VH-VL binders against Uncharacterized protein ycf23 (ycf23). Designs and how they scored, part 31

Target 1, 265 residues: Uncharacterized protein ycf23 (ycf23), of Porphyra purpurea (Red seaweed) (Ulva purpurea) (p51373)
Amino acid sequence: MTISSKISSDFDKQSALKVITGLNNFNIPQIKQMALASEIAKVTYLDIVADTDIIKEVESVSKIPICVSAVKSKELLKCQKTGVNILEIGNYDCFYEQGRLFHSEEIKLISKETRNLLPHATLCVTLPHILKIEEQVKLASDLQRIGIDMIQTEGKSTSISKTDHLSGMIQKSASTFSSTYTVSSKIRLPIISASGISSLTSPIAFLYGASGIGIGSNIRRLQDIGSMVIYIYEVQAAISSNHNIQQNINHSIQSSKISHQLIPY
Short names: E, the ipSAE of ESMFold2; O, the ipSAE of OpenDDE; V2, 0.75 times the mean of E and O plus 0.25 times the DockQ between their complexes.

## First folded at step 13 (VH-VL; framework fv_ecleralimab)

Design v1 (from u5 with heavy chain A32Y; at its last look DockQ between E and O 0.76; V2 from the best seeds 0.79)
Fold by ESMFold2, look of step 13:
Structure v1 (fold): chain C 265 residues (1-265), chain A 122 residues (1-122), chain B 107 residues (1-107)
Amino acid sequence: as target 1 above (265 residues)
Amino acid sequence: EVQLVESGGGLVKPGGSLRLSCAASGFTFSEYWMHWVRQAPGKGLEWVGHIKSKEDGGTTDYAAPVKGRFTISRDDSKNTLYLQMNSLKTEDTAVYYCATYDESGYFAMDVWGQGTLVTVSS
Amino acid sequence: SYELTQPLSVSVALGQTARITCSGDNIGSYNVQWYQQKPGQAPVLVIYYDSDRPSGIPERFSGSNSGNTATLTISRAQAGDEADYYCQVWDSDTYVVFGGGTKLTVL
């Protein structure tokens, strides 16, 4: 595994949080705003488009670890040469609307090439939600064999009525959680759940085997750094509460006086 | 140093069969994906299909016009790629090339054979 | 099926710059290759991954790719550059796709 020491601690604690600015987001003021909010809230890392000028702009205002995303290995290589060593193949959402889809074999070729070009970088690959779950598991297994370090799941992009904002958020996150659960049961790589994650839904990701979560659109639409920080704090509190509840349950079971009598099978 | 040499082209009647070979040298053949590409007289390049490396499972994919009629195989012990062409049509008349990558990468083809002509005619 | 469109022919004066286009939906999201083919010969890769040159290809060959158009640029055109030129991508559904080819004539 070649997970960067800049982020590995949060993944080891199953509390990693990534803020995603988006593959077609070139709005430098907004990206800087998200970077500052992420640093204030002590987010694990920021995921931006693979653009060397945007990397420089973010580094000019923040020390937050940077991940770059692209769908072409050459763009990732170009960004790695500036010193960024957390790289992602994925964040496909801007392509779905244009009718550009990515299937398993193309992703595997890009991934194999990227690993060959960058043998020491931290590599994450997003599993497309357009693949059936068993195909996502097969792809994740193949990516593990190729030497990819982390997997990201994503939610189905749908046009959902706005009259039920909570329902729309749950629907978008349900597919990423299904992928997280199934994939985490079959492979050993850290998994990042993304798409529609909120303070309400983030504990489900970790229950289903995620080591981290990605949040993007819910932050991107906020108007100011203060609102962004509050949103991030609420998500972090939900993560912390979930792990505290898990710890208390395990401790209670271990400290009980009642011996479990085994029934021979 | 890296070389590909096609053979087996010739004149065939419609409905007939033909088997092309591509002899490879100068590289570890089993580690490479191999492609067949054809070019009808006076026309452009058309991808026929590929066979994956041993490490990637050795499976094949085909262009729609040849699927079900053509079969790509490889013998890694002989460093030879094959194209079995069945139910040939006049539209299959072309120069057939085998191709692979060397330093460029999976999405490119920087090594090509000289081509072998297949003519399907009554 | 994914398709690439090229002009049928392009003419350039000796010593001038030729530009050959390759059009496709979202071609900027693909890695674009360019091949040169002279009469009676196999194709030769001249540009891969949008803009990289294989060893042995002169620096006057360059490439670009954005939006819906990729472009092969040949500066200081020489008589030996007369050839057919093909663009190519690898697509998730169609696999290897070639453009129809462009005949470059050096006047």
Scores: ipSAE 0.744, ipTM 0.873, lowest interface PAE 1.3, mean pLDDT 88
Fold by OpenDDE, look of step 13:
Structure v1 (fold): chain C 265 residues (1-265), chain A 122 residues (1-122), chain B 107 residues (1-107)
Amino acid sequence: as target 1 above (265 residues)
Amino acid sequence: EVQLVESGGGLVKPGGSLRLSCAASGFTFSEYWMHWVRQAPGKGLEWVGHIKSKEDGGTTDYAAPVKGRFTISRDDSKNTLYLQMNSLKTEDTAVYYCATYDESGYFAMDVWGQGTLVTVSS
Amino acid sequence: SYELTQPLSVSVALGQTARITCSGDNIGSYNVQWYQQKPGQAPVLVIYYDSDRPSGIPERFSGSNSGNTATLTISRAQAGDEADYYCQVWDSDTYVVFGGGTKLTVL
């Protein structure tokens, strides 16, 4: 499938930035703020819940590419007709709190069904962090075979959410980086690293093989557009500042065995 | 016309074995996951297990009550689904249906056979 | 294991609207199917993916699914609608899960 030129370009440059509003976010005023902030900051694309009304609201304030997320193919189908740029199966974080888990088989079936129904759409699929690394790799490979266009990793960031120190911030994103590193070595699809990523850890994702990063939770905490824009700028600046860092971290990763260890849920 | 036809049901003693068959026609059998669903007399529907298509690995999964005793298999060259039932119990008494999806997708079963009765009794 | 709960029975007057519920934790995140079964017959899919109707199913049959409850609605109930109705989802751990079934009586 063909990814839009802008998104593809950002992937190739390992600088793609995805703003995630939330799969369970139906707060239109907030979503519009995030959309406008994203437009101002010129992020790569915005991710919103698969809802046609919300799509219209977003389009009224922003011209940036839109990704819609859902866990049902029919919801994505409905949104595809509106001309959105990316359809994503994933962003399951809101379901975990409620005890709803998605395993590989269900995701594959949803993916296969969606691809069959939408043979020309750009499809993204989130890998659940509840899966072991080996299972994530297998799922990613299967999804690639199904014809998915991009993969998103989701780590666990809830356990250390109360710490603002450096070690805590790094720990928040450790899981998604482990997934990103291991999966990126086994598939050819671009990977978006999400969950627990901050301005501090944003550059690290790309060193681990990410094509882009997804941010959401920290932006959602902000109450005004100005603050949102500033935060996005901070992330973008971090990415730009460290983008040229060429360091082989394979030995360190292997020695620490982080590629085989995920933060447990 | 898509059609499923079960056969092989009958009376069997506890501890005995029975093999059910489901003959498929009217669709590309080899491309579809197939399910077994049973219904005890006067009771509700109970999923027994499924077998994936060859493309999806051809693996099987089973409901807890039948795991280790029942085996689902398929012969794509004959368009036939099988359910091998061993170590049968009285609680296995039921009408057994084979089912699959069609237009509805993977998560539903819009094609059902007429069912075949299995009675486990001493 | 994932479980679906249905009322044992529902009654509806001829020509009125029947509603059969299916409850499950976060059932709104699942695709819900509904099956009709008449005595001595195999189940018939009447609703799939929450609200879609297979070919041949009357428009009187509709479905909705949100939160923790899915609902099958049968408008303008007919005598022929008297049957058992089962809701069903596909779960990653247990795969196909059926509700206990609801007996619909048309009065």
Scores: ipSAE 0.854, ipTM 0.928, lowest interface PAE 0.6, mean pLDDT 92
ESMFold2 (binder alone), look of step 13: mean pLDDT 92; pTM 0.945

Design v2 (from u5 with light chain V96W; at its last look DockQ between E and O 0.89; V2 from the best seeds 0.80)
Fold by OpenDDE, look of step 13:
Structure v2 (fold): chain C 265 residues (1-265), chain A 122 residues (1-122), chain B 107 residues (1-107)
Amino acid sequence: as target 1 above (265 residues)
Amino acid sequence: EVQLVESGGGLVKPGGSLRLSCAASGFTFSEAWMHWVRQAPGKGLEWVGHIKSKEDGGTTDYAAPVKGRFTISRDDSKNTLYLQMNSLKTEDTAVYYCATYDESGYFAMDVWGQGTLVTVSS
Amino acid sequence: SYELTQPLSVSVALGQTARITCSGDNIGSYNVQWYQQKPGQAPVLVIYYDSDRPSGIPERFSGSNSGNTATLTISRAQAGDEADYYCQVWDSDTYWVFGGGTKLTVL
C-alpha cells in the first residue's frame, strides 16, 4: 500500500506531525480552527472523526491531508468515498471514560474487515494502552500481517494535567514512548506516537522509534486559531531543533525497563 | 445458493453425548467462521460457540454454559461443521442452529440452517 | 458480561410504524444486528451493522444505533411482520450476545 508522498516523506524523516481533533469531537467551529491552524503550520495530516459533513467543512478551509478515525468499518467506508487520505481504527480515548474498552480480537476483526472492504486504502490502527506491552507487540504484528499500513500508540498519563513541570510532562508521555520503543523493534510499519505528547517531549518520541507524533488535547484547549498555530509551531520547532541530536538511549531504556512498564487504565 | 443443513439431533439422557453436524454448500466453507446457536423451547437465542477459519487460526470459543462440555470442529474437505456435546444436561435441550456470515461482516450471522432439535431428558 | 435488554413485547397497528429498542452500555460503539424469527422458523437477519439491510429485506425495515440504545424500525407494518425480534452484538468478553427478544404483535 502506498502512502502519500508528503506523509511518507515526513515518516522517513521522523518528523511527521499529526493533529488530532478527537473521535468524539463534533464541534465544527473548533475543528475548522484546528484545520486552518494545521494548514497554516503545514502539519503532516489532520485527524478528524469519521463524518462526511465534517470532512466537507475541513476541506473548505484546509488542503492538509485528512485522516478519519472510527471504530466501525462501515463509517470508514463511507468516508473513504470522499477521498480522505488515511482511515484510522482507533483514538479510543473518549471511550475509556465511558468504560468501553477495545481488545485485540475486536481490533483485529475490525481491521481485517476494513482491509477487505478497502484493499487500496491507507489504514492506521491505534494500539490500546490497556493491553500489556507483549499484547501490543502481538497485535501490531498481527495488524501488519492483515495489511495495516501504520500503527499509532496511545499511552496513559500518570501525571495530572495541572502541572507543567518537567517531570510531569515526561510522565505524561512515558507510556506511549514505552509502547513505541517496544513495538517499533518488532514491526516494520511506521509508528505514530500519541497521548500526552507536548512540545517538550515531542523529540523524544522519535528517539524511541516513532515515525511521527500525534498531538490533540493541548491544541483543543486553545480558544483561538492564533494560539493553535503558535503551539504547533512550538512543537515543530522542538522537533527540528532536537532532531539532529541523536543519542543512544538503549542502555538507559533497558536499565530502567521502561519497555515493560505500562500503566494500565 | 448458500445453504446450511443441521443433522444429528435427537433424544438423549442426562450425562449422555451427542454429535451434531452441519452441512454447508453454496459458499467457500473453508474461509468462513462458523457458529452454533441454540434456542430452548419458548426461549430466546443463545450463542453456543464458534470456530474460526483456518486462515484466522481455526481456533474455537464457547459460551460459558457449554465450555468444557462442548467441542466445535470442522472438516473443510467435507464442508461440514460439527458440535460434539458431552455431559449433556436438561438445560441443553434446544433447537441447535448452525450459522455463518455471508454478505455481512464478521459480527453478523446472515445464513442460518433450519436447526435440529436436541432433547435431554431422563 | 455484556447484556442487551429488549422489551418483552411491542404492539403496532396495521400500516403503522413499530419501534423495537435494544439497550446496552455504550451500544452505540458496537455493531448491532437484528434478527426476525417467525414461529417454527429459523432466525433471519433483517439489519446488520446498525442500519444495513441484507438483500431481500424490505426498505420498511431500518435500524439506528447511538448512545445506549439501538432501534429497529418497521414502517407500514404488515401482518407478516408479526414475529420475535432479537438484537445482537459482539463483545470481547462474551463474544456473540443476543438480546432477550421482543414479540411484535400486529393489530
Scores: ipSAE 0.800, ipTM 0.894, lowest interface PAE 0.7, mean pLDDT 92
Fold by ESMFold2, look of step 13:
Structure v2 (fold): chain C 265 residues (1-265), chain A 122 residues (1-122), chain B 107 residues (1-107)
Amino acid sequence: as target 1 above (265 residues)
Amino acid sequence: EVQLVESGGGLVKPGGSLRLSCAASGFTFSEAWMHWVRQAPGKGLEWVGHIKSKEDGGTTDYAAPVKGRFTISRDDSKNTLYLQMNSLKTEDTAVYYCATYDESGYFAMDVWGQGTLVTVSS
Amino acid sequence: SYELTQPLSVSVALGQTARITCSGDNIGSYNVQWYQQKPGQAPVLVIYYDSDRPSGIPERFSGSNSGNTATLTISRAQAGDEADYYCQVWDSDTYWVFGGGTKLTVL
């Protein structure tokens, strides 16, 4: 398997957490703060734009594992040449706002090309929320055949509310959790749930079959490293509570021999 | 040396049919995506359609103006690409090229034939 | 459907730098190809994936792509560079899209 040893343990434990800075974030001071907060809180990895200068800046202050995101295979290849081996095709947020949409065939072409160019790298692909659930499952299956290592789900990534109130976060997280649940029931790749994830909503991702979660905008809005670390700790605490519940459910299902008969809901 | 040679062009009346061929050599034809691109006299390039390799499903896609009238097929045992053109219109008059990806990538066409002229006229 | 716009013609003095533009909405998020076509000949790929050169294409040819504009740059223009130039992208709705072409004249 091509999942990097730097992150595989947290995915094996279904407790992976990444911090996402965003494809349109070139604010080096903020990205460095997010990297430091992520390292202090022992986040699994940091997901940044595929930019070799930004990679160098992050590495100058942190040893946190780095993932780079892009929508072009050439940008990912350029970054892999610096030694980064965790790569993502996705994080489409800024493109939706500009009216640029990504559909299954384009993503498959980029993914196949990237895997051919980089046979040993860890590759993650985001399923666009604009695809119907049936299309997301089909795309995930095709990506598995292409040799992609992980899938990321997303909810509606454009801002639904001008305020940071709970309703907008719930709407974003509900759609990513629906995708996580349906895709995880049909394919075997590890799944990362993103969009609208907080300490309140993160346990739901793992109950729905995620192996990890991504958080970004809720951290990006914070003004200092201390606040970022506190936020991350709250999410990690919620993940730990979910693991205790999951262990009890898995034990009960295994002892009853009904785990293969349960209908997903 | 990778080589593509088109044939089968000629004069045909509107509503008629014509079959173009593209003979390929110098590469593993069965693993390649193949394209048809046309160019009306004095005009620009226009993609007509493609056929994927068998490994990638062997499926075809077409540009809107020709969909339903043109059919792309391939014979991997003969290293030959075909374009069946039905219900021809005067606006189909063009030089027709076959093209493929070799050393560049899926989004590019780095090998081209020299083209064959199709004239649709009364 | 996705459309690409090129100027109809560009002129450059011998030995100078020519720039041919290709405009499209968010073209910076696409992989842009450039083809050279001399009269009576098939097109020849000169730039792919925004800025990569195929084997046999001189370093004088370079490309860039950002925002809404991709640019083919031909430095130290030679008489043999006189040709039509087409940009191209792949789009999910229209598939392989070509620009209208630009006639480069070397003076």
Scores: ipSAE 0.731, ipTM 0.861, lowest interface PAE 1.4, mean pLDDT 88
ESMFold2 (binder alone), look of step 13: mean pLDDT 94; pTM 0.956

Design v3 (from u5 with heavy chain A108Y; at its last look DockQ between E and O 0.72; V2 from the best seeds 0.79)
Fold by ESMFold2, look of step 13:
Structure v3 (fold): chain C 265 residues (1-265), chain A 122 residues (1-122), chain B 107 residues (1-107)
Amino acid sequence: as target 1 above (265 residues)
Amino acid sequence: EVQLVESGGGLVKPGGSLRLSCAASGFTFSEAWMHWVRQAPGKGLEWVGHIKSKEDGGTTDYAAPVKGRFTISRDDSKNTLYLQMNSLKTEDTAVYYCATYDESGYFYMDVWGQGTLVTVSS
Amino acid sequence: SYELTQPLSVSVALGQTARITCSGDNIGSYNVQWYQQKPGQAPVLVIYYDSDRPSGIPERFSGSNSGNTATLTISRAQAGDEADYYCQVWDSDTYVVFGGGTKLTVL
């Protein structure tokens, strides 16, 4: 595994938090706001579109570790040449809306090519929510063999109405948590859960085997840095509380005759 | 020098069968994905199908017009790619190329054979 | 199934710049290849991954890809550039897809 020392501690503690600006986000003022909020809140790292100009703009206002996302290996290579060494193949949501789908075979080819071009970079790959869970597990296993360092899960929503916004967030988080639980039982890579995660739902990701979470759309829709920082603090507080609860549960389970029959995590 | 040489083309009647070969040299054949591409006289390029390397599962995929009628196989010990064509139709008349990539890229084909002509005619 | 559209023909005066387009939904999210084919010959790769040139291809050949359009640009067109040109992508559902081809005529 070639996980960057800039982020490895938070993944080792199973407390990593990534802020995701989105692949179809070229709004430099908004991205700078998200970078500043992330730095103030001491987020593990920021995930932006693979664009060398946007990298420079973020670096002009923040020291936050940067991850770049793309669906083409050459865009990731171009950005790595500027000094960014945390790279992702994924964040497919803007493509789903346009009818552009990514299936296992294409993702594996992009991943193999990226690893070949960048043998020492930290690579994360998102498992598409359009794949059945069995296909997601197979893809994750193949990506582990290819030498990918981290896996990200994502969720889907069937809600059409704006008045169903809360329902859509709940559906996305439930979807990504199901993927996290199943995939974490089969592979040994750190897993990042993303899509619809809030302070209320973030502990579930870690109970289900995540080493980190990604948040994006909930922050992206906020209008100011202060609101963004408060939102991030609420998520971080939930993560901290989860670690104390996990320690208490593990202690109690080891003292019980039926410990292996309890709900697994 | 990387080289691909097709053979086995000829005249065949509709409903007949024909087997094409592609002899490869100058690269590690067993690690490469291999493609068949055809071109009807005066027409454009049309992908026929591919076979993956053993490492990537050794499986095949086909274009819709040939699925169920054509079978791609490989013999890594002989560095040879095959195309078995059954139930041939007049619209299968074309020059058939084998193609592959010369380096670690997967999305392009930089090595092509010179092609072998298949004519399907009564 | 994914489809690519090219103009049937493009003409360019000797020494001028030719541009050949390849249109497809979200083609900017794909890696686009371009092949040159002269009569009686096998295709030759001239651009891969939108804009990269294989060794031996003159720098006069360049490529771009964004949105719904990829473009092959041939500057300082020469008589030897007269050929058919095909764009190509690799798609998750259709696999290898070629455009219909464009005949470039150098006047």
Scores: ipSAE 0.760, ipTM 0.872, lowest interface PAE 1.2, mean pLDDT 89
Fold by OpenDDE, look of step 13:
Structure v3 (fold): chain C 265 residues (1-265), chain A 122 residues (1-122), chain B 107 residues (1-107)
Amino acid sequence: as target 1 above (265 residues)
Amino acid sequence: EVQLVESGGGLVKPGGSLRLSCAASGFTFSEAWMHWVRQAPGKGLEWVGHIKSKEDGGTTDYAAPVKGRFTISRDDSKNTLYLQMNSLKTEDTAVYYCATYDESGYFYMDVWGQGTLVTVSS
Amino acid sequence: SYELTQPLSVSVALGQTARITCSGDNIGSYNVQWYQQKPGQAPVLVIYYDSDRPSGIPERFSGSNSGNTATLTISRAQAGDEADYYCQVWDSDTYVVFGGGTKLTVL
């Protein structure tokens, strides 16, 4: 499938920025704020829950490309008719707290079903962090074969309020980077690294093979559009400032053996 | 016309074996996931297992009560699904249905056979 | 293992609306199917993907699914609607899961 020119360009430049409002976020005022902030900051695309009413609200305040997320193909199908740019199976983080887990087989089936229903749509699929790295790689490969257009790594995220220090911030994004690195070496699809990514760690994702990053939790905590814009600018500045940094991280990754570790919730 | 027809049911003693067949017609059998579902007399529906299409690996999964004793297989050239039942128990007594989604779906079953009765009794 | 819970029985007066519930943890995140089974017959799919109807199923049959409860609604109940109804989901751990079934009686 053909990804929109702007999104594709940002992927190619390893500078794509995805703002994630949340799969369980139905707060329209907040979503509109995030959408407007995204528009102002000119992010690559906005991710919202698969809801046609919310899509309309977002479109009323922003021209940013829209990605809708769901775990049911029929919900994505409904939204596809509205002309959204990306359909995503994923962003499962809200389900983990409730004990709802998605394994590889279910995701593959949902993906295959969605692709069959929507042969010309741009599809993204999130890899659950509950899977071993090897399982994530396998899933990614299968998804590529199914015809998925892009992959999002999820990673395990911890509370920011409890770990508001450098080491904590790095730790928070470590899992998604491990996933990104390992998966990117095995598939050809663009990868969005998400979960636990901050302005500080944003540039690191691209060194690990990401085509883009997804941010959401930190933005959702902000109470006004101005703050949201400033935060996005901070992330964008970080990406730009460190984009040209080349570093071989293979030894570090191998030595840490993170690629072979289970990531329990 | 899409149709599934089960056969092979009958009376068997505990510890015995029985092989059920399901003949499919009216759809592309080779692309379909096939399921076995059973229903004990006066009880509810119980999933037995499934076999994936060759495209999806052709692998099988089973419900815990039958795992290790039952084997699902398929012959795509004959449009036939099989259920090999070994080490049968009295609690395996049920009407056995084969089921599928005729459009190569995965999550539900819109096509059912008439069922075949298996009675396990001493 | 994932489990679905249905009431054992539901009664409805002729011409009235019957509602059969199916409860499961976060069932709203699953696609729920409903099967009708009359005595001596094989199950018949009446609702799939929460609310979609197969061809041949009357519009009187509808479904909804959110939170922890899926509901099969049968409006303008007819004598012929008397049957057992089963909800079903697919879970990656347990695969096909059926509810215990609900006997609908039309009075």
Scores: ipSAE 0.857, ipTM 0.921, lowest interface PAE 0.6, mean pLDDT 92
ESMFold2 (binder alone), look of step 13: mean pLDDT 92; pTM 0.943

